# VHH binders against EKC/KEOPS complex subunit cgi121 (cgi121), part 62

Target 1, 174 residues: EKC/KEOPS complex subunit cgi121 (cgi121), of Schizosaccharomyces pombe (q9p7j3)
Amino acid sequence: MILPLFPETQVHVFVYENVSNCAAIHEQLISQNPIYDYAFLDAATILYKKQVYSAIIRALEDRRDEQMKTKTIHSEVILSLSPKTEISSAFRQFSMTKKSKNIVVVKIDSKLTEEEEFERLDKLVEGNRVEFSDEELQKLIDFKVLKKNYKLDPSTLENPLASILSSIALRGYS
Short names: E, the ipSAE of ESMFold2; O, the ipSAE of OpenDDE; V2, 0.75 times the mean of E and O plus 0.25 times the DockQ between their complexes.

## First folded at step 6 (VHH)

Design yd69 (from yb4 with K102G; framework vhh_7yz9_2; at its last look DockQ between E and O 0.31; V2 from the best seeds 0.00; counts 0 for: pae O 7.5 > 2)
Fold by OpenDDE, look of step 7:
Structure yd69 (fold): chain B 174 residues (1-174), chain A 120 residues (1-120)
Amino acid sequence: as target 1 above (174 residues)
Amino acid sequence: QWQLVESGGGLVQAGGSLRLSCTASGFTFSRYAMGWYRQTAGNEREWVAFITKGGSTTYADSVKGRFTISRDNAKNTVYLQMNSLKPEDTAVYYCTARGYSGYYPTEDYWGQGTPVTVSS
């Protein structure tokens, strides 16, 4: 897909459930294997499509403005999900772990169609692809983790999306 | 100081084989993923193969089935066995050691490179 604010940047997002090889993927990520050049997110931490898009946009804005805090655009997406400025904290909060079962995978600057990218990614991920939708994400979310990551309380839980988006947008502006 | 020294490059005919070696020193070899890149004049360096500290391997599509990366931790050496070489494989081949903290590298070191020329 093409983001309106970044027409020259093609983005793809995939959701996998029941992934059996997260530990193997994690090892490749640590090694910075080029074929694993994606943002691998723990689906337990993602509730909304707009949450993911907001993080992508924030990362792209940071890159545009030469304000990236991380080495790659994909790592910047992970950082951008977090209300915290610490990179290590952001990764602990939102990145795929060895124990993850469900993941959201983001590709930025893709030169491939969605289908072509999927075929490429499908060779790396051993799981079931599901639709990237709020409905599917809601099935995979861990609300305890979500509440912790964004410090949601009863007042903000009335509109969690607004709180999440604000946290992403205003990171570093407290 | 970190040091990577490549060897094994040379001239070979198409269809031939070469085995590159990269010997590491100055760091704990077994803690790092190792890889091979290659570069031709005027072009960007491209990755060829990776091997994790655990021994998992990955290859560029252009070399799959022909190249094999391996490591010997006891010798602090990573290898690239190149079979069925093609003229398009002609390049300077570089060894890399990649450290990490989480998903972020903390060290990224390179050798001086070893030239490989494949003639038609």
Scores: ipSAE 0.016, ipTM 0.269, lowest interface PAE 7.5, mean pLDDT 91
Fold by ESMFold2-Fast, scan of step 6:
Structure yd69 (fold): chain B 174 residues (1-174), chain A 120 residues (1-120)
Amino acid sequence: as target 1 above (174 residues)
Amino acid sequence: QWQLVESGGGLVQAGGSLRLSCTASGFTFSRYAMGWYRQTAGNEREWVAFITKGGSTTYADSVKGRFTISRDNAKNTVYLQMNSLKPEDTAVYYCTARGYSGYYPTEDYWGQGTPVTVSS
């Protein structure tokens, strides 16, 4: 995917179902193994492709403007999903855990093609790759988690897209 | 006030062994993950080995099979046993203690470093 405001930035997003090795991946992430330099998200928190892209765009804007609050572009994506600028709460709310079963993985600034990243990630992730689409994401979402993370009321929950995107875009002012 | 103190570095010949120790004070050691990093002149610090509070270990490919990380919570100490040392292992070795939210470090403490020189 090419982003209009960042046409030279390579962005890849991958979705995996029924992942059996999240605990092992988590140990590698804690150790900061460079091979695992991706944003690993719990798919229970992601409802729309636009949700992920909005967080990526915000993270890239913060990097461009030298306003990143975290150590890497990938951690900045995770922070940018949160409606608040609280690093610890963002990671607790959105990042993959040892107990996660379905994950969304984001790679920014890859020097590899999308196909080469698939081959690399398929060796790291023990699960079934599915299409990054709203249809597939809606099979993996936990609406109770979504409601809590974005403070959605019942009237918003039936059509939450605009509220979620607004929360991501305005996270510094919410 | 927290402190991490490394010891055990020195000069050793290729093929030799060293055991590095890092003793923590001023915080609850058993609640932190512990790691070893190294830095060579002109390069950034690189991860060498890591041990979680539960005892799970990970290693950089360059040291896997030669180095072993372990911890002793009763002594507030993490160790790095370095075997079959090579000249390219020459570096200043740093101990780190980390707290986390999710998998990202929110607390990151470092020692002053201990030099290791491996002669050919």
Scores: ipSAE 0.564, ipTM 0.780, lowest interface PAE 1.3, mean pLDDT 89
Fold by ESMFold2, look of step 7:
Structure yd69 (fold): chain B 174 residues (1-174), chain A 120 residues (1-120)
Amino acid sequence: as target 1 above (174 residues)
Amino acid sequence: QWQLVESGGGLVQAGGSLRLSCTASGFTFSRYAMGWYRQTAGNEREWVAFITKGGSTTYADSVKGRFTISRDNAKNTVYLQMNSLKPEDTAVYYCTARGYSGYYPTEDYWGQGTPVTVSS
């Protein structure tokens, strides 16, 4: 896909459920193997498509404005999901871990079609691809994790989208 | 002051073996993943192998099955056993210690490098 504010930037988002090899993927990410140059997110932390798109947009805005805090655009997406500015906290809270079961995978600056990128990614991930949709994300979310990550109280949990998107958009302006 | 000192490089015939060592000081060795990169003139450094704090290993496809990385936390030393060497393995080999949070790399320490030349 192409985002309106970033017309030259091709982005793909994939969702996998029942992933059996997150530990192996994690070791490749630590090694910085270039084949694994994606943002790997734990799906237990993602409830909405707009949550992911807002983090991507924030990361791209920070890159454009020379305000990136992390070493890559993909790591910047992970930071951008967090209401806080501290990098290690953001990775602990949102990134895929060795124990993750379902994941959301983001590729920014892709030179491939979605299907071509999927063909490459599918060789790396041992799991089942599902649609990137609010319907599928809702099946994979852990609401206890969501509440903790965004400090949602009972009234905010009735309408968490606005609170989550505000946290992503306004980080650093508190 | 931190240090990474590589040793064991040199000249070797194709098909031969070489063992590289890298000894660390000035930081808590057991807290870091350790790795090897290599570089030929005019090219970027190429990842070769990594070993995590817990001993899990990863290798570049070009060396898998021929190279073995290992670590000895009591000696603050990481090793790279290089077998079945090819002329394409000729490079300067750099030791690295990598700190990370989740999988995000937070810091890297680098050695000065040890040259390896593999002759036909």
Scores: ipSAE 0.303, ipTM 0.669, lowest interface PAE 3.0, mean pLDDT 89
ESMFold2 (binder alone), look of step 7: mean pLDDT 83; pTM 0.832

Design yd7 (from yb4 with A33S; framework vhh_7yz9_2; at its last look DockQ between E and O 0.90; V2 from the best seeds 0.00; counts 0 for: pae E 3.8 > 2)
Fold by ESMFold2-Fast, scan of step 6:
Structure yd7 (fold): chain B 174 residues (1-174), chain A 120 residues (1-120)
Amino acid sequence: as target 1 above (174 residues)
Amino acid sequence: QWQLVESGGGLVQAGGSLRLSCTASGFTFSRYSMGWYRQTAGNEREWVAFITKGGSTTYADSVKGRFTISRDNAKNTVYLQMNSLKPEDTAVYYCTARGYSKYYPTEDYWGQGTPVTVSS
């Protein structure tokens, strides 16, 4: 995938359902194992492709402007999904946990092709890969989690896209 | 104040072996993951081997089967046993310690580096 504002930045997004080894992956992530240098998101928190892309764009803007609040571009993507600037809260809300079942995995600045990243991730993730599409994401979302994370009221929950994207884009500008 | 001190580098012939050591002080070693990276002139540091606080190990494809990482928590030391060395293994080798964090990645601790030269 090519981002118009960051055309030289390589971005890959992968979706896995029915993952059986989330506890093992989580242990490697909190250990900071370099082979796991990806943003591992709980799919229960992601409703749209645009939601993920907006977080990626915000993270890349913060890196460009030397305003990153976290150690890596991948942790900055996780932070950027949150409407708040509090790092621990963002990770609790959006990152995968040992109890996760479905995950979204983001890789930025890969030195590998998309196919090579598929081969690597398929060895790390014990689950079924599905298409990164709004249709597939809508099967995996938890609307109670989404409502809580973005503080959606009943009037916005029916069509939350604009509210979610505004929360991501305007984080820290209030 | 924290420190990581590497030792064991040097000159060795192709096919030979070296054991690198890295001794930590100033923090609770057993709570940290440990890793080895290497750097050649003009290139970025690349990771070589990693060991979690629980002892699980991961290796770069280029060294898998030849290098072994291990740790001794009583000695606050991580080791890299390098066997069947090749000229392309020539690099400065760096030890790193990484905090265990549930919520966010923490900053790395780094050693000063130890040079390894493998002659053909």
Scores: ipSAE 0.596, ipTM 0.838, lowest interface PAE 1.6, mean pLDDT 89
Fold by OpenDDE, look of step 7:
Structure yd7 (fold): chain B 174 residues (1-174), chain A 120 residues (1-120)
Amino acid sequence: as target 1 above (174 residues)
Amino acid sequence: QWQLVESGGGLVQAGGSLRLSCTASGFTFSRYSMGWYRQTAGNEREWVAFITKGGSTTYADSVKGRFTISRDNAKNTVYLQMNSLKPEDTAVYYCTARGYSKYYPTEDYWGQGTPVTVSS
């Protein structure tokens, strides 16, 4: 897909459930294998499509403004999901782990169609692709983790999207 | 002070072979993944081959079946065996060491590069 504010940047987002090889993927990420040039997120931490898009936009803005805090645009997406400024904290909170079961995969600056990118990614991920939708994400979310990551309380749980987006947008401004 | 020194480049005819070497110093070589990139004037640096700490290898589609990356930890050296070379393989080849933190990637370290020219 193309983001209106970044028409020259093609973005693809994929969701996988019941992934059996997260540990193997994680090892390749640690090794910085170039073919794993994606943002691998733990789906347990993602509740909304807008949450992911907001993080992508924040990362792209950081890149545009030459204010990226991390090495790559994909790592910046992970950082952008977090209300915290610490990179390590952001990755602990939102990145795929060896124990992850469900994941959200983000590709920025893709030169391929969604189908072509999927074919490439499908060789790396051993799981079932599901629709990137709020409905599917809600099936995969761990609310305990979500509450912890964004410090949600009973008052904000009624509209968690607003709180999440605010946290993403205002990171570093508190 | 991390340092990478590439060698082995030169002029070769199409269909020929070259073996590039990259010697590392200033860091614990065995702890890091290594890779080869190539770059032509006016273009971005292109990934060619990658080898993990554990020895797993990955190749760009354009070189798969022709190039082989390997490493010798005892010599702090990574190699790129290039067979069946094509004019399209002409470039400056760079060695890189991939650093990482516990959770996220860190800066890459690069050598000065070694030029490879493949004539028709």
Scores: ipSAE 0.280, ipTM 0.690, lowest interface PAE 1.6, mean pLDDT 92
Fold by ESMFold2, look of step 7:
Structure yd7 (fold): chain B 174 residues (1-174), chain A 120 residues (1-120)
Amino acid sequence: as target 1 above (174 residues)
Amino acid sequence: QWQLVESGGGLVQAGGSLRLSCTASGFTFSRYSMGWYRQTAGNEREWVAFITKGGSTTYADSVKGRFTISRDNAKNTVYLQMNSLKPEDTAVYYCTARGYSKYYPTEDYWGQGTPVTVSS
């Protein structure tokens, strides 16, 4: 998919449920094996497509403006999901861990079609691909985690999108 | 305080072989995954080969079957055996040690590079 503000940047997002090898993937991420160059997110932290796209856009804006805080565009997406500026906190809260069961995987600057990228990724992830949609994400979210990560109160829990997007957009300006 | 020193580059005829070496000092070599990248003028560095701290290897598609990465933790050295060399393999080759903090990737260590020229 191409984002209007970044017409030369090809982005793919995949969702997997019931992933059996998150521990093995995590070891490859720690090693920084180049074939694992994606952002691997814990799906328990993601409720909306717009949540992911807003983090991608924020990361791309920071790259364009030479304001990135992390090593790679994929690590910057993970930071950009967080309402806070601390890198280690963002990774603890949003990144896939070896105990994760469902994941959202982001590839930025892809040189491949969606199907070609899927074929590579499917060799790495032992799980069931599902559609990247609000419907599927809603099945995988942990609302207790979501509330904690974004400090949501009862007034926002029925429709938390605006609060979450505001947190992503305003990080660093509070 | 840390160093990565590449050696073994040079001029070679197409179809030939070279072995690159990269010797590390000033950090605990066995804790780091290592890689080789290459760069031609006017282009970004291109990943070539990678070896984890546990010894697992991966390669870019353009070099699979021709290049072999290996490591010797006793000598603090990573190697790149380059066989069946082609003119498009001409580049400056860089050794890297991949940095990682407890939770996230950090700054890598890079060598100064060793030039490889493959003539036709």
Scores: ipSAE 0.298, ipTM 0.689, lowest interface PAE 3.8, mean pLDDT 89
ESMFold2 (binder alone), look of step 7: mean pLDDT 81; pTM 0.817

Design yd80 (from yb4 with P105M; framework vhh_7yz9_2; at its last look DockQ between E and O 0.60; V2 from the best seeds 0.00; counts 0 for: pae E 15.4 > 2)
Fold by OpenDDE, look of step 7:
Structure yd80 (fold): chain B 174 residues (1-174), chain A 120 residues (1-120)
Amino acid sequence: as target 1 above (174 residues)
Amino acid sequence: QWQLVESGGGLVQAGGSLRLSCTASGFTFSRYAMGWYRQTAGNEREWVAFITKGGSTTYADSVKGRFTISRDNAKNTVYLQMNSLKPEDTAVYYCTARGYSKYYMTEDYWGQGTPVTVSS
């Protein structure tokens, strides 16, 4: 996928359910294995495609403006999902853990087609690929976690997308 | 200060073997993942092999089945056994240490490199 605001940057997003090797992936990530150059998100924390895209755009803007707070563009995506400025909090809130079952995987600056990237990633993830859609994400979300991460209340639960996007966009401005 | 010292490079004929060593000092070796990269003049440094602190290994496609990375924590050393060498394997090989970081903030450390030349 090409983002309109960043036509030179190719982005791919994949969703996996029933992943059996999250602990192994996690070990590679914390070891900074270069072949795991992705943003691995816990699907339990993701409700909308626009949520993911908003975080990607925020990360790309940070990079463009030389304002990244994290070491890599993929870690910046994870940070960008959070309404909090603390990196540790963002990772605790949204990154894949050893206990994760369903994940969203983001690749930025891909030189491969979506299919080629999938073939590469599929060697790393032991799970079932599902469509990257709001419908599929809704099946995987943990609303308790979502409410906690974005401090959603009954007044915002009817339209959580607006609240989520606002939280992402306004991080650091409160 | 962190130090990595590579050794074992040299000239070898195609089909031959070499074993590279990288000795680490200045940090707790057993706590960090280690890797090998290689670089030719005018090109970017490319990843070759990686080993976690737990001993899990991964390889670039170009070297799978031919190269083996291993580590000896007692000697603070990581090794790269290179078999069935090809001319395209000719490069300066660099050892790297990557710190344990839950939040992807650890810096990379590099050695001075050891040259490997594979003749036809």
Scores: ipSAE 0.021, ipTM 0.352, lowest interface PAE 5.3, mean pLDDT 89
Fold by ESMFold2, look of step 7:
Structure yd80 (fold): chain B 174 residues (1-174), chain A 120 residues (1-120)
Amino acid sequence: as target 1 above (174 residues)
Amino acid sequence: QWQLVESGGGLVQAGGSLRLSCTASGFTFSRYAMGWYRQTAGNEREWVAFITKGGSTTYADSVKGRFTISRDNAKNTVYLQMNSLKPEDTAVYYCTARGYSKYYMTEDYWGQGTPVTVSS
Protein backbone atom coordinates (compact mmCIF):
# COMPACT_ATOMS: atom_id res chain seq x y z
CA MET B 1 0.00 0.00 0.00
CA ILE B 2 1.08 3.60 -0.73
CA LEU B 3 -0.03 6.39 1.60
CA PRO B 4 -0.76 9.64 -0.29
CA LEU B 5 1.33 11.79 2.08
CA PHE B 6 4.28 9.36 1.81
CA PRO B 7 4.19 8.17 -1.81
CA GLU B 8 7.70 6.68 -1.78
CA THR B 9 7.06 4.56 1.32
CA GLN B 10 5.63 1.09 0.76
CA VAL B 11 3.57 -0.25 3.65
CA HIS B 12 1.92 -3.64 4.13
CA VAL B 13 -0.55 -4.63 6.85
CA PHE B 14 -1.56 -8.22 7.61
CA VAL B 15 -4.03 -9.68 10.07
CA TYR B 16 -3.79 -13.16 11.54
CA GLU B 17 -6.28 -14.95 13.74
CA ASN B 18 -5.74 -18.00 15.96
CA VAL B 19 -1.99 -17.56 16.15
CA SER B 20 -0.35 -20.42 18.02
CA ASN B 21 3.27 -19.21 18.21
CA CYS B 22 3.14 -15.71 19.70
CA ALA B 23 5.56 -16.78 22.47
CA ALA B 24 8.15 -17.86 19.88
CA ILE B 25 7.71 -14.65 17.88
CA HIS B 26 8.10 -12.62 21.08
CA GLU B 27 11.45 -14.29 21.83
CA GLN B 28 12.67 -13.43 18.32
CA LEU B 29 11.60 -9.79 18.76
CA ILE B 30 13.47 -9.54 22.08
CA SER B 31 16.54 -10.98 20.33
CA GLN B 32 16.24 -8.34 17.58
CA ASN B 33 16.28 -11.00 14.86
CA PRO B 34 16.25 -8.99 11.61
CA ILE B 35 13.80 -11.36 9.92
CA TYR B 36 11.19 -10.26 12.51
CA ASP B 37 11.50 -6.54 11.76
CA TYR B 38 7.76 -5.76 11.79
CA ALA B 39 5.38 -4.11 14.20
CA PHE B 40 3.44 -6.93 15.88
CA LEU B 41 0.24 -5.56 17.44
CA ASP B 42 -2.33 -7.34 19.57
CA ALA B 43 -5.52 -7.37 17.50
CA ALA B 44 -7.54 -7.13 20.71
CA THR B 45 -6.53 -3.43 20.75
CA ILE B 46 -7.37 -2.57 17.11
CA LEU B 47 -10.91 -1.80 16.00
CA TYR B 48 -10.39 0.18 12.77
CA LYS B 49 -8.15 0.25 9.72
CA LYS B 50 -7.96 4.02 10.24
CA GLN B 51 -6.56 3.44 13.73
CA VAL B 52 -3.60 1.59 12.21
CA TYR B 53 -3.18 4.03 9.31
CA SER B 54 -3.18 6.99 11.68
CA ALA B 55 -0.46 5.42 13.82
CA ILE B 56 1.62 4.68 10.71
CA ILE B 57 1.21 8.25 9.44
CA ARG B 58 2.10 9.70 12.85
CA ALA B 59 5.23 7.53 13.00
CA LEU B 60 6.26 8.55 9.47
CA GLU B 61 5.65 12.24 10.23
CA ASP B 62 7.80 11.95 13.35
CA ARG B 63 10.54 10.26 11.34
CA ARG B 64 10.36 12.93 8.63
CA ASP B 65 10.57 15.67 11.25
CA GLU B 66 13.35 13.89 13.22
CA GLN B 67 11.09 13.63 16.28
CA MET B 68 11.02 9.83 16.72
CA LYS B 69 11.20 8.63 20.34
CA THR B 70 12.04 4.97 19.62
CA LYS B 71 14.81 3.21 17.70
CA THR B 72 12.86 1.87 14.71
CA ILE B 73 9.92 2.96 12.60
CA HIS B 74 8.08 -0.21 13.63
CA SER B 75 8.48 0.49 17.34
CA GLU B 76 7.39 4.06 16.61
CA VAL B 77 4.11 2.75 15.17
CA ILE B 78 3.44 0.95 18.46
CA LEU B 79 4.13 4.15 20.42
CA SER B 80 1.95 6.14 18.02
CA LEU B 81 -1.13 4.07 18.83
CA SER B 82 -0.98 5.30 22.42
CA PRO B 83 -2.67 8.49 23.66
CA LYS B 84 0.30 8.92 26.03
CA THR B 85 4.01 9.57 25.50
CA GLU B 86 5.36 6.86 27.80
CA ILE B 87 7.07 4.21 25.67
CA SER B 88 6.81 1.29 28.11
CA SER B 89 3.08 1.88 28.63
CA ALA B 90 2.41 1.95 24.88
CA PHE B 91 4.16 -1.39 24.40
CA ARG B 92 2.36 -3.02 27.33
CA GLN B 93 -1.00 -1.85 25.98
CA PHE B 94 -0.69 -2.40 22.21
CA SER B 95 2.14 -4.81 21.42
CA MET B 96 1.60 -8.52 20.87
CA THR B 97 2.27 -10.56 24.03
CA LYS B 98 3.13 -14.21 24.57
CA LYS B 99 -0.58 -14.83 25.26
CA SER B 100 -2.02 -12.99 22.26
CA LYS B 101 -4.35 -14.98 20.00
CA ASN B 102 -4.83 -12.57 17.10
CA ILE B 103 -2.35 -10.06 15.68
CA VAL B 104 -1.99 -7.18 13.27
CA VAL B 105 1.41 -7.01 11.57
CA VAL B 106 2.80 -3.84 9.93
CA LYS B 107 5.78 -3.59 7.58
CA ILE B 108 7.04 -0.12 6.66
CA ASP B 109 9.68 0.61 4.00
CA SER B 110 9.05 -2.72 2.32
CA LYS B 111 10.98 -3.41 -0.89
CA LEU B 112 8.71 -6.37 -1.64
CA THR B 113 5.28 -6.72 -3.22
CA GLU B 114 2.43 -7.53 -0.85
CA GLU B 115 2.50 -11.19 -1.94
CA GLU B 116 6.28 -11.46 -1.50
CA GLU B 117 6.06 -9.90 1.96
CA PHE B 118 3.19 -12.24 2.83
CA GLU B 119 5.25 -15.26 1.78
CA ARG B 120 8.04 -14.21 4.16
CA LEU B 121 5.69 -13.37 7.01
CA ASP B 122 3.65 -16.55 6.60
CA LYS B 123 6.79 -18.59 7.35
CA LEU B 124 7.05 -16.77 10.70
CA VAL B 125 3.43 -16.71 11.90
CA GLU B 126 1.49 -19.88 12.67
CA GLY B 127 -2.05 -18.63 12.22
CA ASN B 128 -4.81 -17.97 9.73
CA ARG B 129 -4.52 -14.82 7.59
CA VAL B 130 -7.71 -12.77 7.31
CA GLU B 131 -8.47 -9.58 5.41
CA PHE B 132 -7.27 -6.26 6.84
CA SER B 133 -10.75 -4.76 7.09
CA ASP B 134 -12.97 -3.13 9.66
CA GLU B 135 -15.26 -6.18 9.43
CA GLU B 136 -12.50 -8.63 10.42
CA LEU B 137 -10.99 -6.29 13.02
CA GLN B 138 -14.39 -5.92 14.67
CA LYS B 139 -14.46 -9.71 15.22
CA LEU B 140 -11.07 -9.65 16.98
CA ILE B 141 -11.34 -6.54 19.19
CA ASP B 142 -11.73 -6.66 22.96
CA PHE B 143 -13.94 -3.66 23.76
CA LYS B 144 -12.95 -3.66 27.44
CA VAL B 145 -9.31 -3.30 26.37
CA LEU B 146 -10.18 -0.60 23.82
CA LYS B 147 -12.11 1.39 26.43
CA LYS B 148 -9.23 1.15 28.90
CA ASN B 149 -6.48 2.02 26.40
CA TYR B 150 -8.24 5.15 25.13
CA LYS B 151 -10.17 6.02 28.32
CA LEU B 152 -13.49 5.96 26.50
CA ASP B 153 -16.63 6.88 28.45
CA PRO B 154 -20.28 6.42 27.41
CA SER B 155 -20.25 9.68 25.42
CA THR B 156 -17.19 8.63 23.36
CA LEU B 157 -17.80 4.86 23.31
CA GLU B 158 -20.93 5.30 21.18
CA ASN B 159 -18.76 6.69 18.36
CA PRO B 160 -15.18 5.92 19.37
CA LEU B 161 -13.37 6.45 16.03
CA ALA B 162 -13.04 10.22 16.28
CA SER B 163 -11.86 10.04 19.88
CA ILE B 164 -9.27 7.37 19.06
CA LEU B 165 -7.93 9.22 16.01
CA SER B 166 -7.71 12.47 17.96
CA SER B 167 -5.72 10.73 20.69
CA ILE B 168 -3.23 9.45 18.12
CA ALA B 169 -2.93 12.75 16.23
CA LEU B 170 -2.67 15.03 19.28
CA ARG B 171 -0.38 13.02 21.54
CA GLY B 172 2.24 15.32 23.03
CA TYR B 173 0.09 18.46 22.72
CA SER B 174 -2.13 17.82 25.70
CA GLN A 1 36.08 -6.32 29.94
CA TRP A 2 33.75 -8.35 27.76
CA GLN A 3 35.25 -10.22 24.79
CA LEU A 4 34.15 -12.18 21.71
CA VAL A 5 36.93 -14.00 19.86
CA GLU A 6 36.25 -15.56 16.46
CA SER A 7 38.38 -18.30 14.96
CA GLY A 8 38.26 -20.90 12.18
CA GLY A 9 38.35 -18.64 9.14
CA GLY A 10 40.63 -19.11 6.18
CA LEU A 11 40.92 -20.03 2.53
CA VAL A 12 38.76 -22.86 1.23
CA GLN A 13 37.81 -24.20 -2.19
CA ALA A 14 34.26 -23.82 -3.49
CA GLY A 15 32.13 -26.73 -2.35
CA GLY A 16 34.20 -27.10 0.80
CA SER A 17 33.42 -26.57 4.46
CA LEU A 18 34.59 -24.44 7.38
CA ARG A 19 33.56 -24.31 11.00
CA LEU A 20 33.74 -20.93 12.72
CA SER A 21 33.91 -20.61 16.49
CA CYS A 22 33.28 -17.64 18.75
CA THR A 23 34.23 -17.80 22.43
CA ALA A 24 32.74 -15.30 24.86
CA SER A 25 33.97 -13.94 28.18
CA GLY A 26 33.09 -11.11 30.55
CA PHE A 27 29.29 -11.58 30.45
CA THR A 28 26.72 -14.31 31.16
CA PHE A 29 26.81 -16.12 27.81
CA SER A 30 23.77 -18.31 28.45
CA ARG A 31 21.51 -15.26 28.78
CA TYR A 32 22.39 -13.88 25.34
CA ALA A 33 21.20 -14.66 21.86
CA MET A 34 24.17 -15.22 19.56
CA GLY A 35 24.56 -14.45 15.90
CA TRP A 36 26.81 -14.23 12.89
CA TYR A 37 27.06 -11.39 10.42
CA ARG A 38 29.35 -11.04 7.41
CA GLN A 39 30.74 -8.09 5.52
CA THR A 40 32.30 -7.67 2.10
CA ALA A 41 34.41 -4.65 1.21
CA GLY A 42 32.32 -1.53 0.76
CA ASN A 43 29.08 -3.06 1.99
CA GLU A 44 27.09 -3.01 5.21
CA ARG A 45 27.22 -6.01 7.52
CA GLU A 46 24.80 -8.70 6.36
CA TRP A 47 22.95 -10.91 8.81
CA VAL A 48 23.70 -14.65 8.47
CA ALA A 49 22.27 -16.58 11.41
CA PHE A 50 20.87 -16.25 14.93
CA ILE A 51 20.45 -18.67 17.81
CA THR A 52 18.34 -17.69 20.80
CA LYS A 53 19.33 -18.34 24.41
CA GLY A 54 16.91 -21.31 24.26
CA GLY A 55 18.53 -22.77 21.14
CA SER A 56 16.04 -21.81 18.42
CA THR A 57 17.77 -20.99 15.11
CA THR A 58 17.01 -18.69 12.18
CA TYR A 59 18.97 -18.20 8.95
CA ALA A 60 19.25 -15.76 6.09
CA ASP A 61 17.74 -17.19 2.89
CA SER A 62 21.14 -17.06 1.15
CA VAL A 63 22.67 -19.61 3.58
CA LYS A 64 19.66 -21.70 4.60
CA GLY A 65 20.33 -25.42 4.27
CA ARG A 66 24.11 -24.88 3.94
CA PHE A 67 24.99 -23.20 7.25
CA THR A 68 24.18 -24.41 10.77
CA ILE A 69 24.50 -22.29 13.89
CA SER A 70 24.87 -23.98 17.27
CA ARG A 71 25.95 -23.10 20.80
CA ASP A 72 27.66 -24.76 23.73
CA ASN A 73 26.84 -22.86 26.92
CA ALA A 74 29.33 -24.89 28.95
CA LYS A 75 32.15 -23.63 26.70
CA ASN A 76 30.68 -20.13 26.18
CA THR A 77 31.00 -20.78 22.47
CA VAL A 78 28.82 -20.31 19.41
CA TYR A 79 29.61 -22.13 16.15
CA LEU A 80 28.82 -21.63 12.48
CA GLN A 81 29.20 -24.76 10.36
CA MET A 82 29.47 -23.63 6.75
CA ASN A 83 29.00 -26.34 4.12
CA SER A 84 28.80 -26.23 0.32
CA LEU A 85 30.66 -22.93 0.31
CA LYS A 86 30.38 -20.62 -2.70
CA PRO A 87 32.60 -17.73 -3.80
CA GLU A 88 29.73 -15.43 -2.79
CA ASP A 89 30.29 -16.47 0.84
CA THR A 90 33.67 -14.69 0.84
CA ALA A 91 33.53 -12.10 3.63
CA VAL A 92 34.73 -11.19 7.10
CA TYR A 93 32.47 -13.04 9.55
CA TYR A 94 31.55 -11.34 12.82
CA CYS A 95 30.19 -12.94 15.94
CA THR A 96 27.59 -11.01 17.93
CA ALA A 97 25.97 -11.38 21.31
CA ARG A 98 22.62 -9.74 21.72
CA GLY A 99 20.76 -9.24 24.97
CA TYR A 100 17.69 -7.27 25.94
CA SER A 101 17.91 -4.65 28.69
CA LYS A 102 14.53 -3.12 27.77
CA TYR A 103 11.81 -4.51 25.52
CA TYR A 104 12.87 -2.15 22.71
CA MET A 105 16.62 -1.94 23.38
CA THR A 106 19.46 -4.44 23.07
CA GLU A 107 22.97 -4.84 24.37
CA ASP A 108 25.09 -5.72 21.33
CA TYR A 109 28.62 -7.07 21.53
CA TRP A 110 30.76 -7.65 18.44
CA GLY A 111 33.92 -9.61 17.76
CA GLN A 112 36.82 -8.41 15.60
CA GLY A 113 35.88 -10.75 12.75
CA THR A 114 37.49 -13.72 11.04
CA PRO A 115 38.09 -13.61 7.27
CA VAL A 116 36.75 -16.36 5.01
CA THR A 117 37.81 -16.64 1.38
CA VAL A 118 36.14 -19.12 -0.95
CA SER A 119 38.04 -19.71 -4.18
CA SER A 120 36.47 -21.06 -7.33
Scores: ipSAE 0.000, ipTM 0.204, lowest interface PAE 15.4, mean pLDDT 84
Fold by ESMFold2-Fast, scan of step 6:
Structure yd80 (fold): chain B 174 residues (1-174), chain A 120 residues (1-120)
Amino acid sequence: as target 1 above (174 residues)
Amino acid sequence: QWQLVESGGGLVQAGGSLRLSCTASGFTFSRYAMGWYRQTAGNEREWVAFITKGGSTTYADSVKGRFTISRDNAKNTVYLQMNSLKPEDTAVYYCTARGYSKYYMTEDYWGQGTPVTVSS
């Protein structure tokens, strides 16, 4: 993906279903192993491609403006998915856990091609890659989790895109 | 209060070997992951090798098969065995300790750096 305000920034997004080694991945993430420098998200929390891209754009804006609240651009993506600027709640809401089964993985500032990153991730993730598309994401979402994370009422749950995007864009102001 | 003290750097001929050591004090070494990074003048630090508190190891592609990271918890020391050294391995090598965190945001501890020069 090419972002208009960040045309030099390489962004890759991968989706894996039926991941069997989430506990092992989680152990590496909490040890801060640099080879795992990606945003590992629970796919139960992601409904749209635009949701992920909005969080990426917000994280990149915060980095550009020297306003990052977390240690890495990838943890900033996790924070940016949350409607409020609270690191612990954002990680509880959106990051993958030992119990996750389906994950969305974001890489920013890759010096590798998408195919090379896939080869690298295929060694780290024991699961089936699927297309990063709204159709595939909608098979993996948990609507109870989505409703809780974005505080959606029943009327917005039928078409939540605008509410989700507004929550991400207006983080800290809503 | 805390310290990471590195040793073992120096000048070596291409194809040679060096063993770097890093001894920790002031924190419970066995509860930390340990890593080695390197830096050349004007460039960012790049990670080289990493070892978890459980002993799992990972390596940068550029050093895989040539370098080995290990730890001795009784001595509070992490090692980097560097074999088949190349001129491109010339850098200042830094030891780091990383706490475990659910939010990936613990303070990193860093050593002072030890220079390695590989002559062609």
Scores: ipSAE 0.566, ipTM 0.814, lowest interface PAE 1.4, mean pLDDT 89
ESMFold2 (binder alone), look of step 7: mean pLDDT 82; pTM 0.832

